# Ledger of designs, part 25: VH-VL binders against q8vl04

Target 1, 152 residues: q8vl04
Amino acid sequence: MKKQERQRYIKRLLSSNEIERQEDFVKLLRAEDIDVTQATISRDIKDMQLVKVPSATGGYHYSMPVQKQMDTEKKLKRTLKDAYVSYATQDKFVLIKVLPGNGPALATLIEAMHYDEIFGTLGDDAHVLIICKSLAMTLELQQKIQRLLSDH
Key: E = the ipSAE of ESMFold2; O = the ipSAE of OpenDDE; V2 = 0.75 times the mean of E and O plus 0.25 times the DockQ between their complexes.

## First folded at step 13 (VH-VL; framework fv_gimsilumab)

Design c3 (at its last look DockQ between E and O 0.63; V2 from the best seeds 0.69)
Fold by ESMFold2, look of step 13:
Structure c3 (fold): chain C 152 residues (1-152), chain A 122 residues (1-122), chain B 107 residues (1-107)
Amino acid sequence: as target 1 above (152 residues)
Amino acid sequence: EVQLVESGGGLVQPGGSLRLSCAASGFTFSSYWMHWLRQVPGKGPVWVSRINSDGSSTYYADSVEGRFTISRDNANNTLFLQMNSLRADDTALYFCARDSSTGEGSYYFDYWGQGTPVTVSS
Amino acid sequence: EIVLTQSPVTLSVSPGERVTLSCRASQSVSSYLAWYQQKLGQGPRLLIYGASTLATDIPARFSGSGSETEFTLTISSLQSEDFAVYYCQQYQYWPLTFGQGTKLEIK
């Protein structure tokens, strides 16, 4: 199983469960026929920067680092606000045009958001090419971009 | 024969709630993305929400996000739309629709139900 | 958003005639355009997708053409069951949009 695919499962487990211990990740993944070691889970927790937060029932459970996601989103929104020119879409592609010099920064921020719609991102000085996983996800990525461009 | 049957529409007050159901038959329900759309008489349909094949991913129009929740029960071939905090401009005929593509979505719709009316008025 | 403008708004015709309906997009939608038929009291029926591809079980008298901003739906020999409202829909740009419809009625 690829690391990205396994980490998607971990994220879904966190949304459905309050998981207190690393071994519980292993048990829950095995129940879905995903065989991983606790060492692998420990590395994933570090890579995903999961944190422990208080549970309503007492004790602590793992959670995604909400503050880091918001900081990245704020930077992405600011970069788009400052540098965005236009976008176009065709097939599974979204091509964002930006003011020269801003492509690498935008591409890095988009990658850091870990959008499920995206297969890959490639940028040059004034463009970011986003390759989506499907035609439908290309449409849905557009809504995300439009929300980032607005000041809601 | 592919068949989609909506139910659960009715008259509600502003701020009220309704739960729409869509019973599906004649195809492998769990292989398809499913959508809700709505239509005011005399106008074209407007897209509302979708749910992917296994229910792990949902998506909403801006006008309904935070108020509506799409869900599915693949064991019983049923699609749902929970509508909360209803407003007058949610008044429409609501359709469930099958996405034309298996597994990845297309956002064009090969089969639609007959619709269930929702009226929001004081 | 992409505005789809259908013309004419209403078309009165007789069975056996060739009918052409237009859909104009406010900007290019490439070939990501679908056509639907809707009869009173029913949900829409998919006729065409990808601008020109017939959907499952649609009679060959229906055809679609066009790309970018100009699209047409043609019914080569109108049948009595073809009187309905017809909608175009684009699926290249968010938000998804439909045209306002063309009503095809018997003269």
Scores: ipSAE 0.565, ipTM 0.830, lowest interface PAE 1.6, mean pLDDT 90
Fold by OpenDDE, look of step 13:
Structure c3 (fold): chain C 152 residues (1-152), chain A 122 residues (1-122), chain B 107 residues (1-107)
Amino acid sequence: as target 1 above (152 residues)
Amino acid sequence: EVQLVESGGGLVQPGGSLRLSCAASGFTFSSYWMHWLRQVPGKGPVWVSRINSDGSSTYYADSVEGRFTISRDNANNTLFLQMNSLRADDTALYFCARDSSTGEGSYYFDYWGQGTPVTVSS
Amino acid sequence: EIVLTQSPVTLSVSPGERVTLSCRASQSVSSYLAWYQQKLGQGPRLLIYGASTLATDIPARFSGSGSETEFTLTISSLQSEDFAVYYCQQYQYWPLTFGQGTKLEIK
């Protein structure tokens, strides 16, 4: 399994389970016929910057670094709403038109979100060009953009 | 021959739950993104949800986000849709459909099941 | 969202006739358009994708053309098994959208 796919799965597991130990990740993944070692999980945890948070019943469980991500997302949402003019798509490309002076900042924020859909981003004065990994990813990125714009 | 067979539809009250299944055969199930769509009689289909090949990624229409859960069992070539907090406007014929692209997803669908009816009514 | 308007809503035709169905998009969808056939009691069947590419195992009498906002599905010689509802679908812009359908019925 590819690292990115595995990490997406880990993220899903975290959303539906309170996972306390690295060994628990291994067990859950193996139960889904995903061969993984604790060493790999350890690297993923570091790479994903997972944090341990207190559980309601006591103890700790792993969680995504929610605060930092939320802060970045809030800033992205605000910047996008303030500067947004329009967007268009073609194949794997998303072109966002923004008010002059806002392109670079918006591109930086988008990059900071580390969306799996995105291969790369470029920003000029009044545009952000996003290159997605696939046609499907282009569509799904649109959904994310629309949700940001609609305060969903 | 590619076949998709939906089941699990029925009559349920508002607020109720239902679990749909889709049995796949005739192709390497684990290589394809799968989708659920629904259709009201006399209208065009409406996309509901997708799941990638290994189940690590899911997407939902805004209308069902937080209420529906798509999942899959690749060992048994089965796609699922858990529907909670059902509403009257969820009433439709539900289709499972195969994404036309192997492993990558394209959001046009080369094979569909016959559908399973879901009716939400008090 | 992209609105796909199909015309006509209903078309009465006889076997052997040439049939032309229209799908108009509210804005450009480039060539990211698919056509489906749906018979009564069945799920949709993919006919065309990419506006003009024939899907696997679809008879050659079906063809798609067009780009941007105007698309056409053509059946060169209608067969008895072709009476059904036809839908267009765009997959360039989120959300995915389908047309309202064109019903081909026997004259």
Scores: ipSAE 0.861, ipTM 0.944, lowest interface PAE 0.5, mean pLDDT 94
ESMFold2 (binder alone), look of step 13: mean pLDDT 95; pTM 0.961

Design c4 (at its last look DockQ between E and O 0.03; V2 from the best seeds 0.00; counts 0 for: pae O 4.4 > 2, placed apart)
Fold by OpenDDE, look of step 13:
Structure c4 (fold): chain C 152 residues (1-152), chain A 122 residues (1-122), chain B 107 residues (1-107)
Amino acid sequence: as target 1 above (152 residues)
Amino acid sequence: EVQLVESGGGLVQPGGSLRLSCAASGFTFSSYWMHWLRQVPGKGPVWVSRINSDGSSTYYADSVEGRFTISRDNANNTLFLQMNSLRADDTALYFCARDSYTGEGSYYFDYWGQGTPVTVSS
Amino acid sequence: EIVLTQSPVTLSVSPGERVTLSCRASQSVSSNLAWYQQKLGQGPRLLIYGASTLATDIPARFSGSGSETEFTLTISSLQSEDFAVYYCQQYQYWPLTFGQGTKLEIK
């Protein structure tokens, strides 16, 4: 199984279970006919930057890195609001125009968000070009951009 | 175990209203996009509406836009579909379905309910 | 909207046989295609997404292939529990659309 696909499963498991140990991931994935070792799971946990958070009943369980994501989003929102000129969409493409000098930084922040809608990004001095995986996903990305711009 | 249970279906006259509910369990409901679909017997499913994780974004098929409203109560793990100005061609089995992607939409559905029947007839 | 045409409409088969179902899109949907199984009185069950990725808890005898406009669902060795209606679904464009289905029935 590809790493990205496996990590999607891990993310799904986190949404449906309170997982306390790395061994529990292995058991749950194997129950899904996914052959995985604890070493692989350990690498995934590190790669995904999972954190342990307190459980309601005591103890700890793994969770997605919410704080880091929030911090990145805050930076993205701030950068976008400060530099934003306009955006347009065409099929799977989103073109954001920004004030000169801000394209690369904005592209980097967008990439750091790891939006599943995005196939790839490219930034030049005053533009960020986003290529989405589908037209449907372009619509969702557009809505995300609108939310960022409107303080939602 | 992920479970979706639809309710609220029934017989209604044209022009009437109906409110469907979908009770979710077995997963963190607030982390998933949700959808309503409907199916006429002997035909394929038809997508009706979607709602993102926090309810801030909704989208509808052209055939129901302006008449139907999708909403959710994350505190009670419940999805809703308010149907107004119902027509005969709204008659179908209505399904609640979970989007497969956590936090965002993938636009395919990894879990479905058993459906609740809606019949619009005079 | 994207029209998905499935073939055949009905297929009579015996347990143990290899089964191949087709789904054709009116225009390219890349690999944004899913397959579902629906048994009588039940909601659909996800089998394949991304044209070829097996969903959770789905037996390995199911596989998907294809891209752009031509897609195939294959059951390597049909089991008694596999008699059902199968649907393809595209998520390249809004609105999301399904095929009309292929019914697998016992020969």
Scores: ipSAE 0.022, ipTM 0.606, lowest interface PAE 4.4, mean pLDDT 90
Fold by ESMFold2, look of step 13:
Structure c4 (fold): chain C 152 residues (1-152), chain A 122 residues (1-122), chain B 107 residues (1-107)
Amino acid sequence: as target 1 above (152 residues)
Amino acid sequence: EVQLVESGGGLVQPGGSLRLSCAASGFTFSSYWMHWLRQVPGKGPVWVSRINSDGSSTYYADSVEGRFTISRDNANNTLFLQMNSLRADDTALYFCARDSYTGEGSYYFDYWGQGTPVTVSS
Amino acid sequence: EIVLTQSPVTLSVSPGERVTLSCRASQSVSSNLAWYQQKLGQGPRLLIYGASTLATDIPARFSGSGSETEFTLTISSLQSEDFAVYYCQQYQYWPLTFGQGTKLEIK
């Protein structure tokens, strides 16, 4: 199973369960016929930056870092608001044009969002080239970009 | 022979709900993305929503996001559209459509049903 | 949003004639344009995708051409079953859009 696919299952488990221990991830994934080691889960928790938050009955459970994700999205919206010029698409590519000097910052923020539609992102001084996983995902990425730009 | 048959349309008051169904036959339903589109008579179709092959990913037009839910039952070859908080401008003929690609979406549609009418009026 | 403008809106023609339908995009959509036929009481039928590629089981009398902003659908010898409404659709830019249609009716 690929790392991105496994981490998507972990995200779904978090939405449906309060999970206190790393062992519980292994048990729940095995219930879905996914064999993983605890070492793999530990790396996933680190990669996903999962945090422990208080449970209603005491103790703690794992959760997605809602504040960090919101901070990243807010920075992305601000960067687009300040620097965005236009975008165009061709085949699996989306090319965003920005004011000179802003490409690398925008590319870094887009990568930090971890959008499923994206295979890869390259930035130069005044452009960000996004390579999507499929033609359909190129259209779907456009919806995300338009929502980020549409802030009033 | 590919066939798509919509049902579940009707007359509903604003704020009401309907659930549309689409029965699929003549192809491997679980291999295709499926879509809903709608059309006001005399105008072109408008895209509404899509669901991927296994139902793990859904997308919606901005006008229906948060009100409509697309789903599928691959065991029974059925596509659904749950429509909540209906408005007068949701009035249209609703079509089930098959995406032209297997395994990936294309956003053009090779087979459509005949449609089921939805009217939102007091 | 990309606006697709079809012309003419209505065309009265006789069987056997060659007809050409136009679709103009408000901005370039590359070659990501499809054509559909819709008969009364039916769903659309895909004719052309990628501006010029015939869909499965579509008669060779249908052809598509154009790119960027200007597209045409041609029916080389109109048959009695070809009287319908024809729509173009772009899939280059979100949101997807369809044209308003061209109705072919018998003269």
Scores: ipSAE 0.580, ipTM 0.845, lowest interface PAE 1.5, mean pLDDT 90
ESMFold2 (binder alone), look of step 13: mean pLDDT 94; pTM 0.957

Design c5 (at its last look DockQ between E and O 0.47; V2 from the best seeds 0.45)
Fold by ESMFold2, look of step 13:
Structure c5 (fold): chain C 152 residues (1-152), chain A 121 residues (1-121), chain B 107 residues (1-107)
Amino acid sequence: as target 1 above (152 residues)
Amino acid sequence: EVQLVESGGGLVQPGGSLRLSCAASGFTFSSYWMHWLRQVPGKGPVWVSRINSDGSSTYYADSVEGRFTISRDNANNTLFLQMNSLRADDTALYFCARDSTGEGSYYFDYWGQGTPVTVSS
Amino acid sequence: EIVLTQSPVTLSVSPGERVTLSCRASQSVSSNLAWYQQKLGQGPRLLIYGASTLATDIPARFSGSGSETEFTLTISSLQSEDFAVYYCQQYQYWPLTFGQGTKLEIK
């Protein structure tokens, strides 16, 4: 089974179960005919950056890092709106012009989003240069930027 | 010979649903991104949605996101568009189209002849 | 969004004539512009991409030129099958946009 396919099943399990122990992942996956070891599950937990959050019954259970992603996105959105001037694109490049002093902070926040469209991001004092993986992804990244700049 | 044939259009009331199909032939369907576009008579086309080669990634125009779902069946060379919560401004001729490159280009080398969708009380 | 303004809206011409169709973008789209031909009851047909690259199986009488904001489609000697509506489309900026079309009709 591919690692990506297995990790999708783990995500589904988290949406419908409160799982406190790694061995419970193994048991639940076997009920779906997915045979894995605890070593594999431990690696998946690290790769997926799963976090432990408080359970209603005491203790902790595994969860997707949704709260950290929401905090990062909110900070990116606010920082971008405050500093944004314009953007332009050429080939696989997106160049965002920002108020002076804001490029490095924005580049760091964009990198933290881990957008699949992005090959790399570089910031200087008044610019953020984003290098996309393809022409299509350059267009699709623009949709994300526009949503960050909107009120929604 | 590349051919794309849309079907499933028709008359529907606002709030209704339709499922469009596009039968593809004459090329390796599973190697191409596929798109839906729509056109109101007398106007240029408007892009609606795309799906990548294996169906793992989809994108939608803002006007249809949350209401429309693109999908594909590579075994049967068929593209689909599930349209829910239809509105009067969804009325158009709907085309399926092949992306011109295997990695996505957003220009379209082959189009079907279209299937009409009318949303009216 | 990028507005593509095509001119003329309608052009009446005779077979054998040279025709020049214009597409103007509201801001630079570099060379990421395509041209399509659409006949009644059919889907569009890709003619040109990258502003000037002829698509597969398109007759050499079609050519494209321009960059940034000003683009031209030229048909060097009109044939009877060339009477149609022509659209330009940009793929530089989201969302994708098409022009409103130029109808090429027989005089």
Scores: ipSAE 0.592, ipTM 0.836, lowest interface PAE 1.3, mean pLDDT 90
Fold by OpenDDE, look of step 13:
Structure c5 (fold): chain C 152 residues (1-152), chain A 121 residues (1-121), chain B 107 residues (1-107)
Amino acid sequence: as target 1 above (152 residues)
Amino acid sequence: EVQLVESGGGLVQPGGSLRLSCAASGFTFSSYWMHWLRQVPGKGPVWVSRINSDGSSTYYADSVEGRFTISRDNANNTLFLQMNSLRADDTALYFCARDSTGEGSYYFDYWGQGTPVTVSS
Amino acid sequence: EIVLTQSPVTLSVSPGERVTLSCRASQSVSSNLAWYQQKLGQGPRLLIYGASTLATDIPARFSGSGSETEFTLTISSLQSEDFAVYYCQQYQYWPLTFGQGTKLEIK
């Protein structure tokens, strides 16, 4: 299994389980026929910047870095709302037009979100080009963009 | 043969709740994204909600977000739509639909017959 | 949002006739357009996707053409079972949108 795919699975496990130990990740993944070692999980935990948070019943469990992600999303939303001009899509491509000077910052924030829909991004002074992994992913990304632009 | 059969529709007062079900058969249910759409008589369908294959991801139209919850039971091949805080403008025929490619193509290759929801005082 | 305008609203036709339905988009949707048939008391049935690709188990008398903003659904020889409402739907831009439909009725 590819690292990114495995990490997506780890994220899903975290959303539905209270996982206390690295060994628990290994067990859960192997139960899904994903061959993985604790060393690999340890690397994933670091890469994903997982944190331990207190459990309601005592002890600790792993969690996504929610605060950091929320902060990044807030910055992204603010930057996009302030600088947004328009966007268009063509197949796997999303082109966002922004006010001059805002392209690089927006591209950086989008990258920091680590959206699964995105293959890559490029930014110039007044544009961000997003390359999605598929047409379906382009629509998913559009949903996210629309939500960012809304008052949700 | 692919079959989708909606149920759970009915008459409910504003502010009330209703839970729709969609029984799926004839395909590997757990491999497909599923959707709810609704249609007012004489109008085109309107997309309401989607859920990915394993239920880990859901999305909603702005008009229903915070009030509706889409879920699925893959073991029993059933799709659900929990509707809370219902409003008059939620009145429609509600359809269960299969995502054509199974992974978010957002055109729909199979639909149920629909279940009617009427919100009225 | 993308507005899809279908024409005509209603079309009275006889079996055996060639039928052409139009769907116009308020802006380009590339080829990301689907056509559906809906009979009275039934859910929609997918006819065409990608503007011109025939869906599985759809009779060859149905065909789709067009791109960008102008799309056409054609029934080469209308059959008695084809009287229904036809909808176009775009999936190029969020939110997804449907046309208001064209009703085919018997002349």
Scores: ipSAE 0.287, ipTM 0.717, lowest interface PAE 1.9, mean pLDDT 92
ESMFold2 (binder alone), look of step 13: mean pLDDT 94; pTM 0.956

Design c6 (at its last look DockQ between E and O 0.56; V2 from the best seeds 0.63)
Fold by ESMFold2, look of step 13:
Structure c6 (fold): chain C 152 residues (1-152), chain A 122 residues (1-122), chain B 107 residues (1-107)
Amino acid sequence: as target 1 above (152 residues)
Amino acid sequence: EVQLVESGGGLVQPGGSLRLSCAASGFTFSSYWMHWLRQVPGKGPVWVSRINSGGSSTYYADSVEGRFTISRDNANNTLFLQMNSLRADDTALYFCARDSSTGEGSYYFDYWGQGTPVTVSS
Amino acid sequence: EIVLTQSPVTLSVSPGERVTLSCRASQSVSSNLAWYQQKLGQGPRLLIYGASTLATDIPARFSGSGSETEFTLTISSLQSEDFAVYYCQQYQYWPLTFGQGTKLEIK
């Protein structure tokens, strides 16, 4: 499989899992029918500049570099603070209403967070439509939105 | 017959820790999302946490995130809730519950245990 | 947070009667509403989901109806084992919420 495609899978795994060891990357990728060696994963870790950070449950896990991810989250929070109006849900859909002109910017920031709950995101001038993977994921995405809107 | 049996509750001081267990039987435990909920007498239940079927994904109510950790042992059909930094308002009956859907999650719950009481007081 | 208001709070009835329990949501939850029965010393038991779908192994005397903000649970002919507390629960909006319950007791 191509390096870029494999590294996208690794990024997705990091967004939904706490991965402590390189062997765990191999196991998780093999469960998705992606058969790679630990040597390949080690090279990907270096190329992606992954870091080990403390886990809430003890030990350490791999993560994307904190500075890049934290900058994106700060931009997302500020964009929501400046432009957010309301949201509603139906089935697998979350529709966020924003002040005109802000939809595409918000949609790209949401995509940059790589939330596991999301299948896809579209923005028009005053809306962001988020398609979630399931009804349950729509509920969980709502919690994330509520946390982003909180500034305390 | 689906059975869920909680254990590990008790009396603990604020700031203390408890570990709850839930023994599951009568169904394929590893195929279901599992949840913890809690209930203060005279009130409706409140959702606490969930874990997906394989144990790779967890989710928490805001009031407990960072303090509680859900986990599962699919080999022994057991669900756990590690509760740290306990507060008086964590006092409740704690239930484990099975998500009603196989593998996807629904957030409504077809089987519950009998509950294990947790009291947090000075 | 979606508030679910159940009424009546307590209902005293005799076996054989038809009972109707209400659940009102503070804003629309579509049809994403479940009903539970809870007896003393036990966990809740799922009766209805999707507002109107009867859960497996639940007696046919239970039925649910409603959508959006107004929901009802009906027991067509009350049996002695039906005296319990009944809860509604919505799963449309985060956080999940339950009503405070309706206690169904013998007259």
Scores: ipSAE 0.607, ipTM 0.848, lowest interface PAE 1.4, mean pLDDT 90
Fold by OpenDDE, look of step 13:
Structure c6 (fold): chain C 152 residues (1-152), chain A 122 residues (1-122), chain B 107 residues (1-107)
Amino acid sequence: as target 1 above (152 residues)
Amino acid sequence: EVQLVESGGGLVQPGGSLRLSCAASGFTFSSYWMHWLRQVPGKGPVWVSRINSGGSSTYYADSVEGRFTISRDNANNTLFLQMNSLRADDTALYFCARDSSTGEGSYYFDYWGQGTPVTVSS
Amino acid sequence: EIVLTQSPVTLSVSPGERVTLSCRASQSVSSNLAWYQQKLGQGPRLLIYGASTLATDIPARFSGSGSETEFTLTISSLQSEDFAVYYCQQYQYWPLTFGQGTKLEIK
């Protein structure tokens, strides 16, 4: 597995788990048939600038740099809510229709999120085309889109 | 032969908790996404939650988000659904189901258990 | 959400008859449609996925057809063990949705 793909997966793991130790990353990745060493994970943690934050139950767990991620997501949510017209899906494809002038900006923000579900994105003036990695990933991306559009 | 056997259902009061289990056999459990669905008698099934092969990724229906937790023990071939803050509208027959695809998920289900009943009533 | 409407709600048939069940989607779901059989006291059994692909260990008398918004499940010659409720399910749009079911009963 390439570094970028692995790091995307690490990000996904962080979103779903409170991971306290580097060895826990290794275990979780191996459970997904991703062969990785603790040394590699250590490098990834540094590259990704992961931080340890206090847990509700005590102790610490790893987290993405909070400010940058939150800022990007906040911008994405705002842009999507302001510009959103509709979306449709066809197999691995998600087509988001937006108000004119908003396509490129939205596409950029989506890419900046580094969603694991996405193979690639294209944007024109009033559309964002997202290519997902699988049909299942298309459905999961839809969930994310709907959550972004909602007041969760 | 693929088998899924749910257990843990029962009668509980509103606000109560229940933990469902699903024992899997006849296949490599750790290779498959697993799902929980529920069904009210006389109606079609409703998707509740899914967990990926390794257990690192979970999704929930909006109606159960924040209250239910899906988990799995691959060493013991068991799927779990922890249900907290139960409500009357959670009353249903709960099924564990295997996702038809290995690894990628497909969100159609090739094997189902017999179901375990959950009744939430005061 | 996508609404799947199945028809008829109930169908009384005799063994040996050809049976055709309909599933209509409120919007196009391409070919991302599955069919299930559910017998009384049992969990659903997958019959068809991808609108027309027969699932493993399903008898050849079952077949699926259709795309977009109109789908059909056909049983070429009904057997005694086929009396059950049949559901269609779409997996094109979130949330996943099932039809209300068609009950096949003995005439």
Scores: ipSAE 0.701, ipTM 0.879, lowest interface PAE 0.7, mean pLDDT 93
ESMFold2 (binder alone), look of step 13: mean pLDDT 95; pTM 0.961

